# Ledger of designs, part 9: VH-VL binders against B box and SPRY domain-containing protein (Bspry)

Target 1, 197 residues: B box and SPRY domain-containing protein (Bspry), of Mus musculus (Mouse) (q80yw5r259to455)
Amino acid sequence: SPLLTQLWAASVLGSLSGVEEVLIDERTVSPLLHLSEDRRTLTFIAKKSKVCSDEPERFDHWPNALAATAFQTGLHAWIVNVKHSCAYKVGVASDQLPRKGSGNDCRLGHNAFSWVFSRYDQEFCFSHNGYHEPLPLLRCPAQLGMLLDLQAGELVFYEPASGTVLHIHRASFPQVLFPVFAVADQLISIVRGPLAT

## First folded at step 4 (VH-VL)

Design a25 (from d5 with heavy chain V29F S31D N32Y S53T G54S L99Y, light chain A50D T53S Q55E Y91R; framework fv_danvilostomig_arm2)
Fold by ESMFold2-Fast, scan of step 4:
Structure a25 (fold): chain C 197 residues (1-197), chain A 120 residues (1-120), chain B 109 residues (1-109)
Amino acid sequence: as target 1 above (197 residues)
Amino acid sequence: EVQLVESGGGLVQPGGSLRLSCTASGFTFSDYYMSWVRQAPGKGLEYIGYIYTSGSTAYASWANGRFTISKDNTKNTVDLQMNSLRAEDTAVYYCARGYYDFWSGYFDYWGQGTLVTVSS
Amino acid sequence: ALVMTQSPSSLSASVGDRVTITCQASQGISNYLAWYQQKPGKVPKLLIYDASSLESGVPSRFSGSGYGTDFTLTISSLQPEDVATYYCQQRNSYPPSLTFGGGTKVEIK
């Protein structure tokens, strides 16, 4: 129902003071990305200019990174500031997501191991396993919230400031999921603690 | 109707510099990334680099350091600054609009091209 | 360095013939390949993107196929207006590795 969805979104906004603080796992960060010292901001650098250890966990082609926190049970919520980027992907990925290679196996939204909301310029989409659902958004979100309910099998994308639900995906998720990030323009950053506005 | 018009080509001596400009019309310029591609007489296409909607740039390795791409959203222009020009830089230079479909790197519209001749 | 090898360099065929040109990548590039048409004295035009997706406004006689390292562009029934040089282009990594093939010149007998 639209009313129930609005009431639910308002409830989530009211509880945002309890939103989880997530940090990026530096071992996974693509050489196309710069990770800030506080491990919250990913900046696209387009050039593989840094010499990174070829850790098994590290993405070596696509500009991807994983959170350090794994989710296996319960309800989890986190927010990403996406105001400064016109090209990003955010969502969740299985621990089985391959790290190496240029193929679709490692391209977020093009494999069975990732579920993402994406923006490319003014186009918005939800993607999983090569299936892309266009999202007819009226406004570009400055912040994007994610709510993962592993008991219910739901991944929700919402705009925290307005309380608008952008998309709900229902699935039987694998046993271990990580917040996952990709950025191909400027930067995105994980929001700290309570939403001030 | 989408249009891209290049200007600034001409004869330049080896070691010289030249700035090309591309004027865009018929679409929301700030929503697209723009690229430069060149073609030497009788040869194939060579990618130079691009500038994303945010202003971020990336270049082919051979072009990095000599060529700089910039854009001006108020004038709907994208520029290519070329320095330390060599005879092998003689080519028709095209600006192209980036086709985007969730991170596709293809070009759906091209300008007519402008000839740059590097010779004594 | 990723190399795109296009073959043949040129071909001559009759109107109505089925024409196939190939493009091979030295490394796997998934489906990140586009085909362009450049008619004599004209600018390049996008025909196919993501290996097999037909660009809007392009005649249905053009089709693309392939994945990984081997790709083909097919013209099911060659028309006089199809005389052109055709180029493949890969986009396997962000952006410094964009590479065009050497081109295939298609002529009418």
Scores: ipSAE 0.016, ipTM 0.507, lowest interface PAE 5.3, mean pLDDT 83

Design a26 (from d5 with heavy chain S31D N32Y S104E, light chain G28D A50D T53N Q55E S56T S93R; framework fv_danvilostomig_arm2)
Fold by ESMFold2-Fast, scan of step 4:
Structure a26 (fold): chain C 197 residues (1-197), chain A 120 residues (1-120), chain B 109 residues (1-109)
Amino acid sequence: as target 1 above (197 residues)
Amino acid sequence: EVQLVESGGGLVQPGGSLRLSCTASGFTVSDYYMSWVRQAPGKGLEYIGYIYSGGSTAYASWANGRFTISKDNTKNTVDLQMNSLRAEDTAVYYCARGLYDFWEGYFDYWGQGTLVTVSS
Amino acid sequence: ALVMTQSPSSLSASVGDRVTITCQASQDISNYLAWYQQKPGKVPKLLIYDASNLETGVPSRFSGSGYGTDFTLTISSLQPEDVATYYCQQYNRYPPSLTFGGGTKVEIK
C-alpha cells in the first residue's frame, strides 16, 4: 500500500499548474536571521541586536520567520532551496503560533500550531505537537516542495527534481495557515516564480 | 571510534593571545555543531560558544569580542582563538560535540581538555 | 539570562543509598535538560538527555525526571564508582548561550 500511495500522490503533484512564489514577512523575522532584500533568503547570523521595538509579530527567541501570504482555502504549492543548510525547518504554522518566548509553544514542531519537515545534519523528521516521525531518506534533498490542500486536509512534502513524496500529513487544518521557516545553519531560499526557475 | 583531542594550551601572560585546536577523528566536524566549554581549577563548567556545521558561530556574552571559533573541514579541526587574556581565563578548555535537534546543546563526546594558565 | 541552580552543593552518602540531586531553572526550559557526570581528574560524561532519557551504556540505577523548572537526578543505589561531581545543563535556549548548574559533589562516607 505504500507504493500505491506514492503513485497516487505523484499523479496529484503532476496535475499542478505550478508553484507559488512566496515572500517572507520581514516583520516576523527573528533577530538571529538576516533577510535578503528580495525577501526570499534567510541567513542564520546568530545576531540579537537587530530587535528594533516590541513588535508583536516578531519572533524574539527562536530563529523563525513566517511568509507574508496567508492560506485560507484551496491548493497551494511552494518550493524552498535547502541545499546550503544542514539545519532547517520548513512547513506551515497557524496564525495562533506565539511569537514571544523560549518555550515549546514557539518552537516549530513542538506545539499544536506548527507542522514542519526538519533537517539536523543527517537526520530528517516530520514534527507536529511534540511528535517527531523520523524520515529515512536515502538522499539529502537540494530543494523541498510543499503542497497544501486545505479542502482535502493534506500537507505533502516532496522532492521537486524527482517527484518523490517524502511525507504526507493528513489533518483538519486551522483556517489560516502561513508557510513557516527556521534556519540555524547557513541559509535557505524560497524558489523564484515560474519565469525565474 | 569517536575522539576529540585538544592542543595549544600552556602558559600565557595577561593581555596575551593563544590559539587552541581540537582535532576530531571517527567523524566529520562539518556534520555537527562543535562547542568549547571551560572549567577553572576546582570550579564548574562554563559555556564559551559554538560553530555550526555550515560555519555559523555564537558566543556567550562574556566571551563575545575576545574569543573566536573557526574550523578547517579539510583538517577536521575546530579552533578557539583567545585574545586579551586575563587571570580569570585560567582553565581547562574542552571541545565538545553537539547533537540532534538543531536547537540542542547537550554533548555526547568531550575532548580530554587542554590547560591554559594566564599568569606572569 | 537563564540561571541554573543545583542543590545540594555537596553530599556524603553510604554505598547502597538512594541519592537525589535537584536542578532548578529560573525560566521554563520544557524538558531540554541534560545531566553530566565528572569523576575527579576526568572529562564530563553524558548521563541523561531530554530530562529523562538514559544515554547508552549508563547504568540503570541513574534516572532523571522533571519538566519546566524543577528537575531531579536520582541514583537508586549508590556505588563507589559514582563518586563524582554532577552537572545539569539547559539547552532550551538556542541563543542566548547554554547554561550549566553549579554542580553537586557526591562522596561516600
Scores: ipSAE 0.016, ipTM 0.512, lowest interface PAE 5.9, mean pLDDT 83

Design a27 (from d5 with heavy chain N32D A58K L99D, light chain G28S N31D A50D T53S Q55E P95R; framework fv_danvilostomig_arm2)
Fold by ESMFold2-Fast, scan of step 4:
Structure a27 (fold): chain C 197 residues (1-197), chain A 120 residues (1-120), chain B 109 residues (1-109)
Amino acid sequence: as target 1 above (197 residues)
Amino acid sequence: EVQLVESGGGLVQPGGSLRLSCTASGFTVSSDYMSWVRQAPGKGLEYIGYIYSGGSTKYASWANGRFTISKDNTKNTVDLQMNSLRAEDTAVYYCARGDYDFWSGYFDYWGQGTLVTVSS
Amino acid sequence: ALVMTQSPSSLSASVGDRVTITCQASQSISDYLAWYQQKPGKVPKLLIYDASSLESGVPSRFSGSGYGTDFTLTISSLQPEDVATYYCQQYNSYRPSLTFGGGTKVEIK
């Protein structure tokens, strides 16, 4: 799509006019994570403040969090700084993703409700519904861009600094999707303003 | 059904090398991470290392440099290359299937094990 | 280095007894802990994962509990077929190392 190409090119060249301001939804943040005051940085703290949460929106086992903005139609782009983490997942999740429990239905990439790019140490994969596709030519990215075209049914993962497309997933997506995040080492942060390289 | 079968065990002289192989059926090793665990006679379980779905490996510190894990997705096998073997490496060697990523390192299926004896 | 300590190293109990095995981590592992059963002459079998989740096909008399550093495996009513060595294992994702406990041998009196 021409619009998809324009938005991607603008992101790659450091022009963030097409990239959205995405903030974490405080209500969803796992007790294993600390959310910064600006709602952009998630830090893995490895100790639950509560064993269970009584808030229905909050993940209570996996170190997950959702963005505050839901995507229902159109073209959306956002960038995450992943330089400081060797263990993270970023992508999109349906509003139907369960929040409670330790099962695979809440574990990003292991259920029908989440589509994620993941890193664990030196391994990089795209994961959805328990299927894990290795990404063997991926250099360790400092930033990851995501581009979601709900009309075309495309989720694109790219490296903004180099302009390299890392993975494209094509599917008929659910009507409501949220950017979704998990971190199990150090921190990740949503990029705002000029692109950090 | 899911099965893991180890092969290649036997008697080896100290300082020698041996290659173990684990054949998987009922699932693909390209989708999961695979581990090797050993157990010396009358002793407990000891973790050796694992190989991720994408081919990256991690080893216990004592195994690093002597043991190498590799896989062949076409043959659906995982191998353990053992070098510079010592008497204390005498053990039953198991391959085991682990979950894909960083939240899960428990093993839901184990092979039958293969005995490696290192002695002169 | 993360150390897993099991207690007791062995125990003898009667059929029908409640048996408790403990596992202690030298630092917090949240609930990233599994329990395995190894019967004499057999391969290990997964019983419990994520500290308290019962593996499919495992009898309900087995249960796990705990969080952080202290964990327990309970057999509510010991049966003859439960004679085995039981092992705990940590898989804390923040520190990607796998460590087994020393094992607890369960025997019938």
Scores: ipSAE 0.063, ipTM 0.609, lowest interface PAE 5.3, mean pLDDT 83

Design a28 (from d5 with heavy chain W103Y; framework fv_danvilostomig_arm2)
Fold by ESMFold2-Fast, scan of step 4:
Structure a28 (fold): chain C 197 residues (1-197), chain A 120 residues (1-120), chain B 109 residues (1-109)
Amino acid sequence: as target 1 above (197 residues)
Amino acid sequence: EVQLVESGGGLVQPGGSLRLSCTASGFTVSSNYMSWVRQAPGKGLEYIGYIYSGGSTAYASWANGRFTISKDNTKNTVDLQMNSLRAEDTAVYYCARGLYDFYSGYFDYWGQGTLVTVSS
Amino acid sequence: ALVMTQSPSSLSASVGDRVTITCQASQGISNYLAWYQQKPGKVPKLLIYAASTLQSGVPSRFSGSGYGTDFTLTISSLQPEDVATYYCQQYNSYPPSLTFGGGTKVEIK
């Protein structure tokens, strides 16, 4: 129910003592993206990288990247700073997400292997398997929090500063999921957890 | 009503510079991907480059280094700065609004175009 | 570099004829293709996007089809007002850049 969902979200968010920091897997980073030395920041460079490492894990068309950490069980929370980008996607993907090609199979939100929150200018949307749910947000979030509960089968998008839940998706998720990212304007960065110095 | 109006075209000598401006009405350039496209007399359409709402730009390889796209959100304008102009840059220059398709798109609205003639 | 090839470069047909214009991409672009109409002395106008989706206000005699590398624009019954040059455009390339076809000029006999 909507009320039960609100109560659950408030309880879970209120009980979190912190969020974990995930790092981006350099091997997956699209040639349209620059990854910072600390593996937290993805910058859209709009020109194909001349680094030319040939990896089966690397996205070769869409400006996508995966986290290095796989989630198999339990409760996981991470935050992405999205203040500087007007075009991004963040969420989770299974390891079955194809890496090669320009089709919808590799396009986040247009296949059975990815679940994402997206921004394109002033439009916000949740997407999975070609189903797109517009999200009528009154303000652009500067940070986006994600909470993944693999036992309950829930993926929550929220605004950390206000504690506002933006969207909840319930599903029977694949056993292994990775945080997934796409950037098509400026940059996004993974926020360090409370214990990081 | 969505409208795009280009200005700043005219006659310029080889090696010269010229700035074109595109004024938008009916929407804000701070919310859209905007592009410049040119068309030489009697020839086809040729893509120059784009600017996202956040300010990121990318250019066709032939335009990179000579052409710069910028925007002014307060004036609701998108500009094209053209340097080191050559006779082959003679064309009608259009500004166009891009539609949503993540990092690129198609164009639903075009300006009327402004003619740039590079001649001595 | 992703190249878009249109054929024919020009054609002449009679009112009421079915005309077909083709557009071929040098590599796969899924359905990320748009068609534009440019009448003599006028600005380009969007006809079709996503290979087959008709833009609002465009007459139903226009249709698009194709996927991957081969695309077609069809005018089921050519009208005098359809005299124009038609351009295809891909929006699937990277780095993020756009490529237009060379154009197809459609004239009435």
Scores: ipSAE 0.140, ipTM 0.652, lowest interface PAE 4.5, mean pLDDT 85

Design a3 (from d5 with heavy chain L99E; framework fv_danvilostomig_arm2)
Fold by ESMFold2-Fast, scan of step 4:
Structure a3 (fold): chain C 197 residues (1-197), chain A 120 residues (1-120), chain B 109 residues (1-109)
Amino acid sequence: as target 1 above (197 residues)
Amino acid sequence: EVQLVESGGGLVQPGGSLRLSCTASGFTVSSNYMSWVRQAPGKGLEYIGYIYSGGSTAYASWANGRFTISKDNTKNTVDLQMNSLRAEDTAVYYCARGEYDFWSGYFDYWGQGTLVTVSS
Amino acid sequence: ALVMTQSPSSLSASVGDRVTITCQASQGISNYLAWYQQKPGKVPKLLIYAASTLQSGVPSRFSGSGYGTDFTLTISSLQPEDVATYYCQQYNSYPPSLTFGGGTKVEIK
């Protein structure tokens, strides 16, 4: 929609709510993932990390991680570079999302606590609570933008370079949400500021 | 209440072709990836390939080029087209439902299977 | 190419015995391993996924363990209805490719 595109442009390109610098919470990072020093890049390493801490916040089975910043009100926008990965999930999760275990309650998109856009090979999907909606994309996005409007109850996935909306999910969200990430091939990274120079 | 029913099995001559069909009920094939797995008499399970919810397919190396998986979301069916059949392809062919997700590949529901015999 | 080696190929045990079946992957597969039970003349049934998560409706005497390359299925107290062939299966390949173990036939003495 024109209004949605205009709001996105305003939030990214000139408003106080611009594109947020979201950073990964190192305490949550799965032992299957390596977090970069700048806390923006998650790399899938396919073997247990040397990090063996048993913190309550840490995912111990699925290759998940949470952002350090929680969203409770307002309009929020962030962008993830997904060009180098053929297997990832990005979206939002409630603070109620369980961290321990190999079951579906910790698997992004298979529980009531997470809402994600995913890619597995050439398949794209939006997933929440075990409901999976295939997204028939003609081209693989290099970057994914997310716009979370907590007043409107909307989570929007779009391609930042073109402004193309890929999916809109409407819901009454829980009080506290975190950007959430999973990667099972290569890496994904959080982008700083607008993609256009 | 989830059920998978295979059909189309039978006797085929070497070099021939055969199309199997799997009818799903109690769920939609558009929401899951679907797989074909076979089992030769007295032998173990052997993966053939699968089709994702969005329509993309992946095959075991030995099946690639001879076997094709397709689906019809409206009819809620998944098909396996088998070409250039050999005696070694004699097996019970199962349709199985999988989860839609990373490294998904375990199957929570299986059909009863349909026997394909390749003999002159 | 990822190879799954299952052992033993067959075993005979008495009712009430603890039975252990092993599955080894030729490369690390994290916890992306499932176990299936196939009774004679029947279709396979999922017992365990993610190496250790018991499928709903499966008796608690079945358990799975392992990570990386070495995995075990345990039946804590073998019952007559457990006579079957058991298969392990990895699902950690990318691009997607699945591999079953050769199976272990469990019989009662």
Scores: ipSAE 0.073, ipTM 0.602, lowest interface PAE 4.1, mean pLDDT 85

Design a30 (from d5 with heavy chain F102Y; framework fv_danvilostomig_arm2)
Fold by ESMFold2-Fast, scan of step 4:
Structure a30 (fold): chain C 197 residues (1-197), chain A 120 residues (1-120), chain B 109 residues (1-109)
Amino acid sequence: as target 1 above (197 residues)
Amino acid sequence: EVQLVESGGGLVQPGGSLRLSCTASGFTVSSNYMSWVRQAPGKGLEYIGYIYSGGSTAYASWANGRFTISKDNTKNTVDLQMNSLRAEDTAVYYCARGLYDYWSGYFDYWGQGTLVTVSS
Amino acid sequence: ALVMTQSPSSLSASVGDRVTITCQASQGISNYLAWYQQKPGKVPKLLIYAASTLQSGVPSRFSGSGYGTDFTLTISSLQPEDVATYYCQQYNSYPPSLTFGGGTKVEIK
């Protein structure tokens, strides 16, 4: 329900009690990215600085990474600090998202397997399957919240600081979805929920 | 009015270094993807590298290690530091403003170019 | 490495002729292709982006088409001021490793 999704967003903004701990899956991290020891920060490195293990789960071209947590049912919420990056994508991806190659099938927002909010310098958009909807934002979000309602079929992007809903996408989602991340400038970090100490 | 003006070109000896500067007016380099592109006499356009508003850079593989792009948001300039120059680096060097098309871009404004000649 | 091949390298045509320039990518780049015009002694000027979208201020006699690997720039009625070298450029690479075609020189007979 759109109403329930907005009330969920308000609840998350008020207390953070609904925000899940999401960690990045090291096996998926592109060689163009450095993952922090706590598995929450992705830093863009334009030149491959180290040899990564050759694993089938690893993105080998685009600067992408997946969360270790799979979502299959229910309501899910997570927040990403994007203040330090002018080029990033955050959202969800199907487990069917290809990992290898430079084509659009691996490029977040350009295929049937990913749904992302993106910033490219001063431009913001929502992208899915090659459809790109410009988002006229008056200010750059420092943090992005994502709410996924698998029963209602809603993915909501919101700004935690202002409580503003930035975009709502409605769809019949695949059985398994992962939070997905890409960063092409500086860094982004998954915000730890209230259980963090 | 958007304008890009390159400076710093000239004659340099093989193995030498040179720093080019691009001054932007009518927009801010803190809000734009900026690139350097070169063109050898009588030849085609060749991409060198980019810098995003946040400061991240990437280079063509042949330029990596010898060329460095940086910017100064307060001066509204983008620089190209060129090291270990070879005769093959002789070219007109352009700075260009990138426009966005979902994490890559094309160039809508170009500077007039500055000539770099590498010769003994 | 992604390679952009332009054909022909040069052509000579008469005023009023339809001129076609082709650009081929060594791998699929969807519609992420731009065309530039460089007149003798001048800087490049953007003509077309996203394969077929005409830049503001560019005459309607210029058009672009294509998707994937094969792209075309067409000048429907060549004018004297169109004497220039034309370049295609792919921008479907990351990190940006933008690749230009070799250029096509267009001259009037």
Scores: ipSAE 0.194, ipTM 0.678, lowest interface PAE 4.5, mean pLDDT 86

Design a31 (from d5 with heavy chain G98D; framework fv_danvilostomig_arm2)
Fold by ESMFold2-Fast, scan of step 4:
Structure a31 (fold): chain C 197 residues (1-197), chain A 120 residues (1-120), chain B 109 residues (1-109)
Amino acid sequence: as target 1 above (197 residues)
Amino acid sequence: EVQLVESGGGLVQPGGSLRLSCTASGFTVSSNYMSWVRQAPGKGLEYIGYIYSGGSTAYASWANGRFTISKDNTKNTVDLQMNSLRAEDTAVYYCARDLYDFWSGYFDYWGQGTLVTVSS
Amino acid sequence: ALVMTQSPSSLSASVGDRVTITCQASQGISNYLAWYQQKPGKVPKLLIYAASTLQSGVPSRFSGSGYGTDFTLTISSLQPEDVATYYCQQYNSYPPSLTFGGGTKVEIK
């Protein structure tokens, strides 16, 4: 189908060419997270950092981080290795997402500014603005692909190794979106390089 | 309906051990951070420690080495193993649920508590 | 060490009275403060989190305010069912360094 061909092409291009080189914005990283030197791996440290700077861009409660790259038009794809984490959220967020506080307005999936796929041990869901849609997955994905089509108004979550579409969300998205990440167990990392298995 | 029910409390002699269990219903413990909090008779609340979704644990410094938290996802239970008990450990022990997704540090549901008395 | 101090330790008021309970942190905790209600012989119940956000199902007569080191729980019109001990709790420190206040016992005259 055209959609499956598009997802396969996006996965191959994202893995092999690095067409969308997504890196995490260090200024946004929660003090509960450690960011690797290559800016692709977020590790949950379960303890607030003593050395974390007090930037207005930085999340100060939830273990969130944003990508440095903003998407405004076109078709974008990126892949995240989630094999080593039982608690994470990945998706997109508006630049209007609040950074400070412990409330739902900063909690990914519980506000009008974020759209995420999440895992909590063996439970999977898609969340936006407090709407929680359970996803009946037979196995835990080792990698998650995201395809954002801003012209069509589609955000697609898929498993790159199998080509399986896990969820499609259709919406009129804000003009500026960032890949967004949250980790509450072990680590997740942005994939770049050879075609992922 | 979300419920937490503690069990296993009772009388134990100084130096003894006791295992408490917390049974959850209406949600899965694998989806939440679960904590233990105690309250000595006529006193306030005191935090003990937690277990988070991936199985890792952390404890208040005074509890580290004597108390161990574990979970059984199949039985939907969270346990607190207490060793080398002292008279000062006499308290009602509560299990408490952190927010549904990602830890919040505050607790939306508590069990009814189970009394542990350390006395000869 | 981050210490939470509640005042008063106990109070008695009449039905319909405005009741104010204070909680003071020894260090700045932003708005990372929760309030719990514990009725006699019962389990603690979450009333407020993020200093001022009311938990679902909690009556609107309860309100919270404050930021940094000074926090207040207010009951605008005390009801008989509000007889309880109230506890504040900071969560600016991540577990296992969470700290509770000593509690405030509210009784009706």
Scores: ipSAE 0.062, ipTM 0.576, lowest interface PAE 4.8, mean pLDDT 84

